# VHH binders against NADH dehydrogenase [ubiquinone] 1 alpha subcomplex subunit 10, mitochondrial (ND-42): the designs that were tried, part 8

Target 1, 347 residues: NADH dehydrogenase [ubiquinone] 1 alpha subcomplex subunit 10, mitochondrial (ND-42), of Drosophila melanogaster (Fruit fly) (p91929)
Amino acid sequence: TKKYSVFNAIFDKTSKRFDENSKVICVEGPIAAGKSKFAKELAEELDMEYYPAVDLDLIYINSYGYDMRKLDPQLPPSCRSYDVRNFCLDPSHDLAAQFQIRMYMLRYSQYIDALQHVLSTGQGVVLERSPYSDFVFMEAMFRQGYLSRGARSVYNELRQNTIGELLKPHLVIYLDLPVDAVKKQIKARNVDYEVQSKVFSDAYLSDLEQLYKQQYLKDISTHAELLIYDWTAGGETEVVVEDIERIDFNQFEADIHNKKMLDWRFPLEAEWCEARIKYCHEKPDLMNYFNVPRFDVPELVRSADDGKVWRDVWFNAPGMKYRPGYNADMGDEGLLTKTKIGINQGI

## First folded at step 20 (VHH; from v3 with M107T)

Design j1
Fold by OpenDDE, last read:
Structure j1 (fold): chain B 347 residues (1-347), chain A 125 residues (1-125)
Amino acid sequence: as target 1 above (347 residues)
Amino acid sequence: EVQLVESGGGLVQPGGSLRLSCAASGFTVSSNYMSWVRQAPGKGLEWIGRIYSGGSTWYNPSLKSLVTISRDNSKNTLYLQMNSLRAEDTATYYCARDYTVEWPHDTGWTYFDSWGQGTTVTVSS
């Protein structure tokens, strides 16, 4: 993205880029609800940028396409990969906590990118899930005994330190399916690690439903508009689009007591500019909130010895020795002409 | 051999200030991440903050204490400036060489490969 400074903000007003479609939309619902298809279609219909659901591929697959999970045999157990498949198959594993934290981080990171996009281009965005709803999964895991109290504490601390830095969505769309329907859909899509998973019990799925409906949606609706659809038999995206078009997102702009869209009320251009700068240029700072070591949760702590081994293995992997674009062994060219230091600090 | 030696601890009155030092040997402070960690009596370790190799700092958002981390490259020494000290700041303070895998590589996983012996700060009237 183009560097945006306060100086050029005089000429490039962020607010001028905003129109009726400059919205952040989050699609939510239980697993196997068809969120991906719907969200993508919605984005297309509304001419918005689509942000798919995050997964650990974003961490484990490097910029060169190398899957770091291949290194697991060389890594100490505490440093091995753990993704959604692992969670489905072994939810009680010690790495489940790290997994959930990573998911939150990834959602958080993605959401920042989405905000950057909206603020920079004026084009709206449709996200599959959001960092705001991520706690639903954490709590469900905790309720089922897959996370310790300590892990939950760490998660909550991270959330507390980060979530307030974001701008809440304009609209949340919840695709509603009863537990039985969810189970049916899980079976139907026939993903091996899901079908055989003990995670997707009635209890877990019910907890998800309860947490979504009774906590997340209620809370987020204080800020965002909320659309809920029975999606048991699927639905039509066009119907949803029509409903969205009927929403007046500016209805409460003048009401200081109404909290709807509060995060997006920027009376001054300078405030718009600040927001844009924040998400365009300060993302690394925002992500630093995840760099807070905790010592009191063993399953989230790696020993120095393990860490050393991990580092040696990880940063000697293909494409990991240097910053992206600076790895000759991966076919990167023009290294001599590049002025930027391409050293991957690995710390 | 890598060595860290903290100093500057002592007794201080509430509201007072104290500057701790951490002298490093065997490696260059400015080329590494360095952290301060404290342990209050009967409590666990608490991360205070970090100085990056680039010189920027990051502090524990949950920390209420007013602290500043700095370094003197010429002395290969890390500092922790503490102001407006409270009784709750009573602790043994440690400096450590910090290895943090941060975004986008990971979720801020940190290990410390070297610790000082610590210096004790007591805030009391």
Scores: ipSAE 0.865, ipTM 0.945, lowest interface PAE 0.6, mean pLDDT 92
Fold by ESMFold2, fold request of step 21:
Structure j1 (fold): chain B 347 residues (1-347), chain A 125 residues (1-125)
Amino acid sequence: as target 1 above (347 residues)
Amino acid sequence: EVQLVESGGGLVQPGGSLRLSCAASGFTVSSNYMSWVRQAPGKGLEWIGRIYSGGSTWYNPSLKSLVTISRDNSKNTLYLQMNSLRAEDTATYYCARDYTVEWPHDTGWTYFDSWGQGTTVTVSS
């Protein structure tokens, strides 16, 4: 009664922050579907935080704005940059495998940030794609011969070591376009490396569509609500908002045979608190799951000689010698003490 | 001269336990990241885990509950404790000096700049 009530009033309960809009929404669909415009509009309408599609600028542009791709002439070929432009123009390159693994890692990293936001603030999130659907791109690349069987095995091992650490989304929205409409939209976007690319063939785009619909959407729909829209001519975000408002996300909460929202069923306050701690404070540990080396796929192994050159070049680039805020070469001041980065110092 | 010498291998019964040692010279173990790696007969290398310079550890998820990495800084020696050994654990075990690319950089890369010659463990009744 009153004694129990006083103890509950003292604690900062994560469950008390949650309302009907404390949801994780993932927007999915083929390239050029209009996901960015729709996802941004949806987030605005729902008063949610928008998470745009990841790209390799997140790795290559440092905190001072220096583009680490400029280092390529100083690096061994195995250590050089490779981003979506490179993939579109040269998809059979040995670096394509590490590119796709980096894309998964960046989506995983962004998803942790999104979970942290929901669990710390109660504000929902709208993401452009997610780590859960990322395998669609790996499998399509494999089917087209851009990834070896070994590279696929490494990707799948990394995924199985990491994906279980996350909470599945509440809602997936799939923007559906047929392949010929996707090709028209790629040309209309007029991004030079996409227009020039041989990657966006009928075969590749059909593989993506099949993998999305027959594997990803089938699997995720058992755990999340799923809305599918024909987006060939675009659509009205307000109509989708109205459809979302009609969803009862708690419809199956008491049904032990139904898996919808299963990851979000926290019967104990301690479980809410543990999730909040995990995603707010333990991200470095969650990212360490990517540091399980494999030795059997040459294009995914960095030799000691190449690694030493990479380490020296990378961590002597502008702004890379010390932690952000401690680099005098970039104009930082008040540098009484500073810690070099790029050496293996203990945790 | 950097040297790593593994010892403590041999024949052990299934379900048994074994502790391997790696004596290091020419560098300080506690100032480096160190890894254990194994190679089963006819198979490739398999990473077991690492100990960071500060003493914390990280393991291959497939082996996490089966192994413990530790060190004795006064002896400059790395250890691998293995419990509940199975026939599948039959392998040559190596220690290696480890460089791991840390998040938020281009993580997911590890390279090894020094290796021991290995010590062989055979798990058989």
Scores: ipSAE 0.749, ipTM 0.902, lowest interface PAE 1.1, mean pLDDT 88
Fold by ESMFold2, last read:
Structure j1 (fold): chain B 347 residues (1-347), chain A 125 residues (1-125)
Amino acid sequence: as target 1 above (347 residues)
Amino acid sequence: EVQLVESGGGLVQPGGSLRLSCAASGFTVSSNYMSWVRQAPGKGLEWIGRIYSGGSTWYNPSLKSLVTISRDNSKNTLYLQMNSLRAEDTATYYCARDYTVEWPHDTGWTYFDSWGQGTTVTVSS
């Protein structure tokens, strides 16, 4: 797969690097559906880049491998870590709202990286879920009382401000399991915090299924190709590959009334170049939408005193005092000069 | 000894323009992130926008086309230019020293360690 540079943007047309496999494919489905195995196999069969499900390790594990969750005893309660294990075992915790907002942000961030890959190299991507479907989890959590009305309002505002910056996928593949099969597979996976959890009730799993089918899949199918498979007993990835190979992704290219692939219809080469520049070089700007504060939901507000403690603890943790590559306490060598970093020094 | 003093508020007609000032002392504006925040009568706080230490700006998407934030480093002063003012822009306007957690750290948090007293803008016919 070819890598794309800023200089190449001027002298190499983006449309010439695209081929049949320059696609964005999102794999969707309930928990324990087997999405990881299927998505990885699909990416291998199609010679595409695999993007696994996001988790909070993306925030909490620093570039040296230090787990920032170890800082919790030094932090105010509002600043402590909260990940999927915490959610499964204590879903009514004050930090659940921020957890779900972070999950959306991580999916959004990963999706930008995937767009960057497609537009810079021409290699297609297969992602486990996407920012487009993330709201299904927020709404299910709200219905079960895990999120306040205020938290839901903050989430929806963030999504409204961000989701339009992305290009919708070419293909969504939904692995369909009934609730009873999902519960059976959760037990078979035997992940202790999932098995012990009260979250995966019939009510919650039914809400997820309804929200996926009646809202997400209905909406996205007007913009993307949609394949749905009964995955109760699993399936064969090669059969899905054959189905994908029969899709004509260009069948609606000339139809002004059809929205399929609309985000990918760039009539001017300059528009392709602008998209490539956006996702290759403008990610910090795209992430700035998450730095529009709201003040009206207490569990989503961090006081100045708490923020100061967090800053002092976080940026003095192992590997966090200097820029990556300049931390002698973590074994970096050849250090001629160092400058400290801190809050307002995003990388 | 950090101090922030807003000024320039007053009565203005709909469709009018106004420039607010925020004089800072005890720290250097150009070495910090600075924000404007407003509060309409009986309402909560609304973040308007930020100027970064490098001089670039970012605005609340709901206000993006209506406001401009700038600074004068020689005067250590922050400005908010507002155009095409409407009745709903009636509020007390504050400047604040802004600490924002940016990607890839634990982003999505902003806090303000210093605020001005505010300056009141009234938009009415």
Scores: ipSAE 0.747, ipTM 0.904, lowest interface PAE 1.1, mean pLDDT 88
Fold by ESMFold2, look of step 20:
Structure j1 (fold): chain B 347 residues (1-347), chain A 125 residues (1-125)
Amino acid sequence: as target 1 above (347 residues)
Amino acid sequence: EVQLVESGGGLVQPGGSLRLSCAASGFTVSSNYMSWVRQAPGKGLEWIGRIYSGGSTWYNPSLKSLVTISRDNSKNTLYLQMNSLRAEDTATYYCARDYTVEWPHDTGWTYFDSWGQGTTVTVSS
């Protein structure tokens, strides 16, 4: 019947959402390189979705705008907030290890959202950094003594258990600045905790540069296309767009040993559909990889007593007792019943 | 009063299998997250896996092919099936009531608010 043929046409068009712009582009570079301006401009020029750098506000600002950091006086020290400001001003704090793990987790979470977007809509994405390059920061922090050997081991195990579930980017763009230019740009940005920080010394910034160039870029370029630009004086996004337009993302077809785009080679429509299901509907399972506990690194262990206090404080905070939209204390109205979400449940 | 009692341990030959049981009282297993954890002699704790209140499971990647967690809600009992056992699997095995913070909250935190006394498994050639 006509009903059956319409269904077939809809299903047969699933893979037709993809075009030359159905790409994952990651913008990389040191702090203060101008990544945000460039990535936003690039996304606009390419008609792609822009994903800004992650921030711990994603954890600490609830859906009603309440800042969960205000809870710190009610929380045990192990459960208190620690964000990029804390790291810049006190990088040797016990909470630095969990901070870096949370940064990886947030980049991982954002990347899943980006994959969902590409696979569901066909629109490409431009991200500021990615989970693939996140280890550069963990390793630099370890070299500077901000992370213990145990914390590094936990991070590496988490990464090993998670990173393989993602699809590598199609293109990485690295904005290259020498260390002295990075330090000048940090001062020019004039963010108080960055300017005051001991973290952004020559040693740390040189470690980041070495790890990016000698490990990350070398490794990712076997899979993704790679563009590197001297960004010391900034640059023009239009030049980069022209360079992108010259890339043959299908060059792997001429050489069976070419590993470019390996993660995006789906010979069957069913494999595309499986990827779409994974990133559109299975994100909670993908995030479960972060809930494999280790017990041997004290600064990454929360005692049962501390955990109970955290749970009681967190899920009784303004707007946290019920699901978003069901909290009368935040002005939601017309609710006849409410379901508490704090005990062994998430939003 | 919350109580967890493990059983089913004992001596087993390498390559063998065992099913451990955890009888729970004072709470409902199917309404909670539950974990199995082990401790080999002279070693620290090692997390084996979790069963969520909805019945799905998640395992330590290093052990996922060797273990299966299940439950019987009518008996309020948790199980750990272990296969292809080796000498390195010699340990005391504990069940625990698990609280895990899930995404999108401040995830990555797990704690256990109740533990059993354990059951000992010895794998000996």
Scores: ipSAE 0.721, ipTM 0.892, lowest interface PAE 1.2, mean pLDDT 87

Design j1
Fold by OpenDDE, look of step 20:
Structure j1 (fold): chain B 347 residues (1-347), chain A 125 residues (1-125)
Amino acid sequence: as target 1 above (347 residues)
Amino acid sequence: EVQLVESGGGLVQPGGSLRLSCAASGFTVSSNYMSWVRQAPGKGLEWIGRIYSGGSTWYNPSLKSLVTISRDNSKNTLYLQMNSLRAEDTATYYCARDYTVEWPHDTGWTYFDSWGQGTTVTVSS
């Protein structure tokens, strides 16, 4: 993969790859709204790259397919896995804060990849949810007492430090369902830990709806185009495609006071290049914002003793000794150099 | 035995500069992540920044003070350069060996297994 450099940018103009479909589209809505199906179909119809909803499998399943959650019996309680299932079953658990922060991080990471894709290929992207709407979940959790004030503060600080580094979406599509319909859909899809969950109360679901509509959609609409559909009975992707095609995303370019599409107004090719370099090569730097130790929120602190045990267990697991592709025990071949995984192992 | 010894603290006037040192023994500084942490009187611990084994640095975005972390491999010593010191920078400063798991393997979990005794910095007119 040829490193995109400033020098190469002279010959490889990012802007030349862009067409009418070079857009970032985020599909939003309540849980069980059918976002996955719709987003996938939309991506197919528009010939865009589909980015599914993130989950903690992205953390717990390593590159060799080993599920790190299998190690939980060997780990201190503070270091055990906590995913969406755990949250649904025990939302008041101390690891709920970490869980939410991880979800934000994963959405943030995915979004960077999506931006990289658009800028590098010119192909548009359809994402199921985004880092911009992630605070809706955090706030709802907080309102229900599942997050401490301290945890909320840490989340907000992380968001403040990271969200401004991104380019906002061109279009947000909100699939709207009333709370009753959401409940019905949750029952219908019959996921055990969801159906049994106390999390999906009327209060929680109402909070999600309120936060989405009154905060997120209002805020994001200042930059992005917004389409809202009643999706109670489902909808037709074709109708949405038609509506998208009617949108003129360039109509605001002449108005310097209008904030619509502001992040995507690049008068100079050099600015496009800079953006491309940022998301292609500087992602590790962007992710460093999550590497800030905190001492003031107990549920976000891991003791040295627990940490040591965790480290020893995790990095001795199958496929975890070295970076992906460098684990001979997993069948990797052609190993010239062994690079350790991004962890301080100490010498 | 792993040991960290901070030095260089003292009384400085506002706007002044100070360089703290952390001498390590029992391990190699350049092979580890090293962090500076401070504790102001009556406040909790605050992470200042880190130097990675590769030599790159990362600092707490919430810090308003100008700080630079460096190291001398030949001396196995960590440094914290502080400029334009303010009263709010009054604290005990600690160096620590940190273990951080970086993305994508985790969300930046860090624990510290070794701490120095600390050196006190007082910024006062």
Scores: ipSAE 0.842, ipTM 0.932, lowest interface PAE 0.7, mean pLDDT 92
Fold by OpenDDE, last read:
Structure j1 (fold): chain B 347 residues (1-347), chain A 125 residues (1-125)
Amino acid sequence: as target 1 above (347 residues)
Amino acid sequence: EVQLVESGGGLVQPGGSLRLSCAASGFTVSSNYMSWVRQAPGKGLEWIGRIYSGGSTWYNPSLKSLVTISRDNSKNTLYLQMNSLRAEDTATYYCARDYTVEWPHDTGWTYFDSWGQGTTVTVSS
């Protein structure tokens, strides 16, 4: 009955919450382009919710702040952590494929959250990158020989099965920097694993640029508005805001042949509600698309033996024995009054 | 000892239906994730779908086959109902105990610690 009441409340108000600022904005660009700063500022200026770039901390740091990467010495090599630092230092490692897939998943997950936010509150969102552009990295890795054809196949299958479930962004902003400028910025920010990395070669960075400009931006512009800025010397967020304000996002509503904003054309309130329900309540189902085992890509396959060891180590780590909030050893309280004690041991 | 025994395979005509069974012993099916996997002649293993401990199911989106996974808890048995069978569905079908690390913990990493011997399905006119 309580769930139903909440449901009814959701049905009555989704379209009414939407205004001119109810937009999904994705900030894109090469590494070290200043996306984070810009995206944050943009969100502030537009009074939108900011979603920062995802990283593997979202996987490796549990809800109690314990870094699961500390367990690596106890884990088989195939089960050890592999994050962006590892990729920068050893891009040819077998775990690079898994790393990229995880990045896609995290971006996918975050994007769902962003959609949920917009649909639930009417407040627009600014994301740093998106699941739509994630393939740029996968392809660049592949071109450089860091991913196998098999791994690429797995990634593409996952993308194919998931990306269509989302609503495309209203606006993509691309911060454009030439390769030389990118390299300069990488050096300037002086992140140890980046400056030492062989990954950020001219070839790799050029591939990224090409894939962004020649594939991603071209494709996404058929559905979203696109703003491109030369960001070599930085830029002013206010200028971008002014440009955004000049865009009429509703101009395509009557044109059934134009794909721009097509995902956001909901003629019926019921359709709005359905979308809201989808992203608010069905996220687990959407994430289930990643639970598809493949057997034909060795570097993505884990042996049962390794899996068993991993499971034993992982779920016996601090804060991992039970669901979040149910770990007394981590200081969780009120366990006796909590009705749903869930063991976090997978199966 | 954990044991899985598949049955129900055989020869079927295109368009036909078949129900496979997987009898489990040594563990409780309803307390575990269970998967069906098939291997066509000369091909690799292909995951078909799973049933979660909660009873929900998930199927390989890349498969065009019409299948339904279910279980009978009282019999500790897993089932695979296959309808509208095609020649491409010819394969040995395996059931397996499924360990999947799901979001948000990971990206659906799965290993199988127990397999049946398989049952062969041949779809031919």
Scores: ipSAE 0.870, ipTM 0.947, lowest interface PAE 0.6, mean pLDDT 92
Fold by ESMFold2, fold request of step 21:
Structure j1 (fold): chain B 347 residues (1-347), chain A 125 residues (1-125)
Amino acid sequence: as target 1 above (347 residues)
Amino acid sequence: EVQLVESGGGLVQPGGSLRLSCAASGFTVSSNYMSWVRQAPGKGLEWIGRIYSGGSTWYNPSLKSLVTISRDNSKNTLYLQMNSLRAEDTATYYCARDYTVEWPHDTGWTYFDSWGQGTTVTVSS
């Protein structure tokens, strides 16, 4: 009874791990709203796991701490790094489209990790934003001319192919600030590339607010509970906790025509088990939905020559030649054969 | 010299089935990712699906129920099985050697370093 098979994991009842605090909470709002402080405090008060805002460091910093952005001089322009600093300082760059797709992909990836945590442990999660609201940024960037019509089409296709694989949140909390307060908070944060940026104009911030309120919040409120707070002067996390404690998340569970919490209504234990297996064991398959190439948007196509250079440079970078734990140049120990050491993803 | 040669195209009735072949030389199909891509007359390229080196497959969601990709490693040959064909499936079909960046790496990039010449399928009464 040494081994626990995948078959036995399927029959371990997932519903036993859920309690009233096993919830997915997403914190939303404009830049500089104080989402990080609030979300962290909320997670502490509710004894939930906190998931901070995603950043391209999740792609560019490898498991040994090496910053892959240092490779840029060796890479063709189409393959170079582009993160939030680059976007703030040069939003019209060819790489902005891929940047926004990567942000969606990272939010999707983090959300799978959060679902895995809830379904495996029963502990709730608090996330800063989510894949469900990510389109707000794509649309605002498109309206400001930072994305082409083709790039918008690719984004929407990728979202259509992926978003249905997730379970919508139980609760969305929107921290509301007017545009002039957001601009004051950006200056107060004093992050140099944000303060210098032309991106955070009245037009862009107004577009974000409108897209959040007139599209995202309207849509998600049919599936999740929604709390909206004026956060212009900040607020008390304890008040929000008290409001959350008064919500009946099960109010419409038996109503076949009401969509609230629909993603979390599993009438059969087998359906709960399927969800647990999906998010605990099938993440590579879930991420494969991003690997449906399009050929018709030039800034999103990488030539074979550029791809070959990228592959050679990336997989010969410090810590990238072998699997994590097998890189002697990074201090790893263990037995490696000559033949395994000779394997190179460049060919 | 890497070479890919598609065959098996032709005229087929709506509702019919067809299997396309892609004979590979100069490399081993089972050691690579391979894709099928099509181009309808006057239209752009459309990715159909991929077979990974380990043998698993992944498909364009818009085509998933209509196609099956397989291979015969002893013949170094890739296949595309198409069922319940419709007029909109009329296209030139290409096979290609595929490099796809997978999670947890910088996923979402695919490039094709070798292409066949294509085989034409016409679905018509």
Scores: ipSAE 0.728, ipTM 0.894, lowest interface PAE 1.2, mean pLDDT 87
Fold by ESMFold2, last read:
Structure j1 (fold): chain B 347 residues (1-347), chain A 125 residues (1-125)
Amino acid sequence: as target 1 above (347 residues)
Amino acid sequence: EVQLVESGGGLVQPGGSLRLSCAASGFTVSSNYMSWVRQAPGKGLEWIGRIYSGGSTWYNPSLKSLVTISRDNSKNTLYLQMNSLRAEDTATYYCARDYTVEWPHDTGWTYFDSWGQGTTVTVSS
């Protein structure tokens, strides 16, 4: 059509940026498996961009470095911060449900950024975990009684509305450790709230392993290539690189019944361009799926009164009144124009 | 005083169409986000969709093809157009002033600080 022809001319360079390294690689495994060290080394060896594990600092540390968690004394209990330390020390708290939904949202948001990078630059990416595997943690938390049936329903609805907007990874690498080894490495990491926590029981860690192996890895391997390594004593990243070099990511081209890489099969150049536009320019719309309210799970609802207090406290914190770069209270200069930010544009 | 008044409800045959209105006073509709929410008899609230201050819309995925939200800024009035109505669309329909936290902030939170009294739609042969 006319739209197809025009966009092909403008975005022809997208397919030319892609080479054998233009891949999305997700590194998976239990807590304390050594994913960060391995993923960083792998990204360096492959000349790819590294995306570290998400955490709630992405929400709570603003662009000026101010820690929004300091606002908790001014906030209603339902609006207070709740991060990994809180979860490890008090996993039965009402805010645990919201915490797990935020973890999925942050993984989804990061994955969009990673897709944008691949489609805009041609450089591959290595991520620590992904939105595709996030449900493993929700299900393990549910089995342990940390999430209500209602919270699980909200999570699954959000995932159902969002996960189909992404492109599945080309490769998943699972670092396999038995539960005993995981527990030893948690102690060796010596993070105080993890060592003190009762969350990392045999039951919880076994549930995670079962959910990973019997649900996630089984499902994702129908699309992505899958490499599994015994990482009990760690390993050599160069060996994994050699194994990756042996993978034929294009085997589907020779067999019409092969279902691998389905999400990355773009027979028309316009489809490559549409994907790039989607992840480069339409992220706010992609994030709008998280703004479909449910009213039936009390721990996931803020009252209007609590929400108003949160808005007034949050958007008057240091550096939060105006867009980044326009906050004189944080030392910004050359302020030509500014618009207060808030919950809505009309606020 | 902020006030929202829904109107236009009534009896509609299956397959029919209906347009609901929400007259606002005490604030400007076009400077705010606005939502439609419904409650079927004996059921909880169900969010239908939102119109942003800029005029774009976002809908509950389950209802996306069945409804359209619009507004008339000169009348300070919000509308909900419903087509191909089914028995399951029988509900009380409310408009509400919508406060939504958008990405890149702490998105995923929506609050409704003002509600109308509702208008009842009954879809029955």
Scores: ipSAE 0.735, ipTM 0.897, lowest interface PAE 1.2, mean pLDDT 87

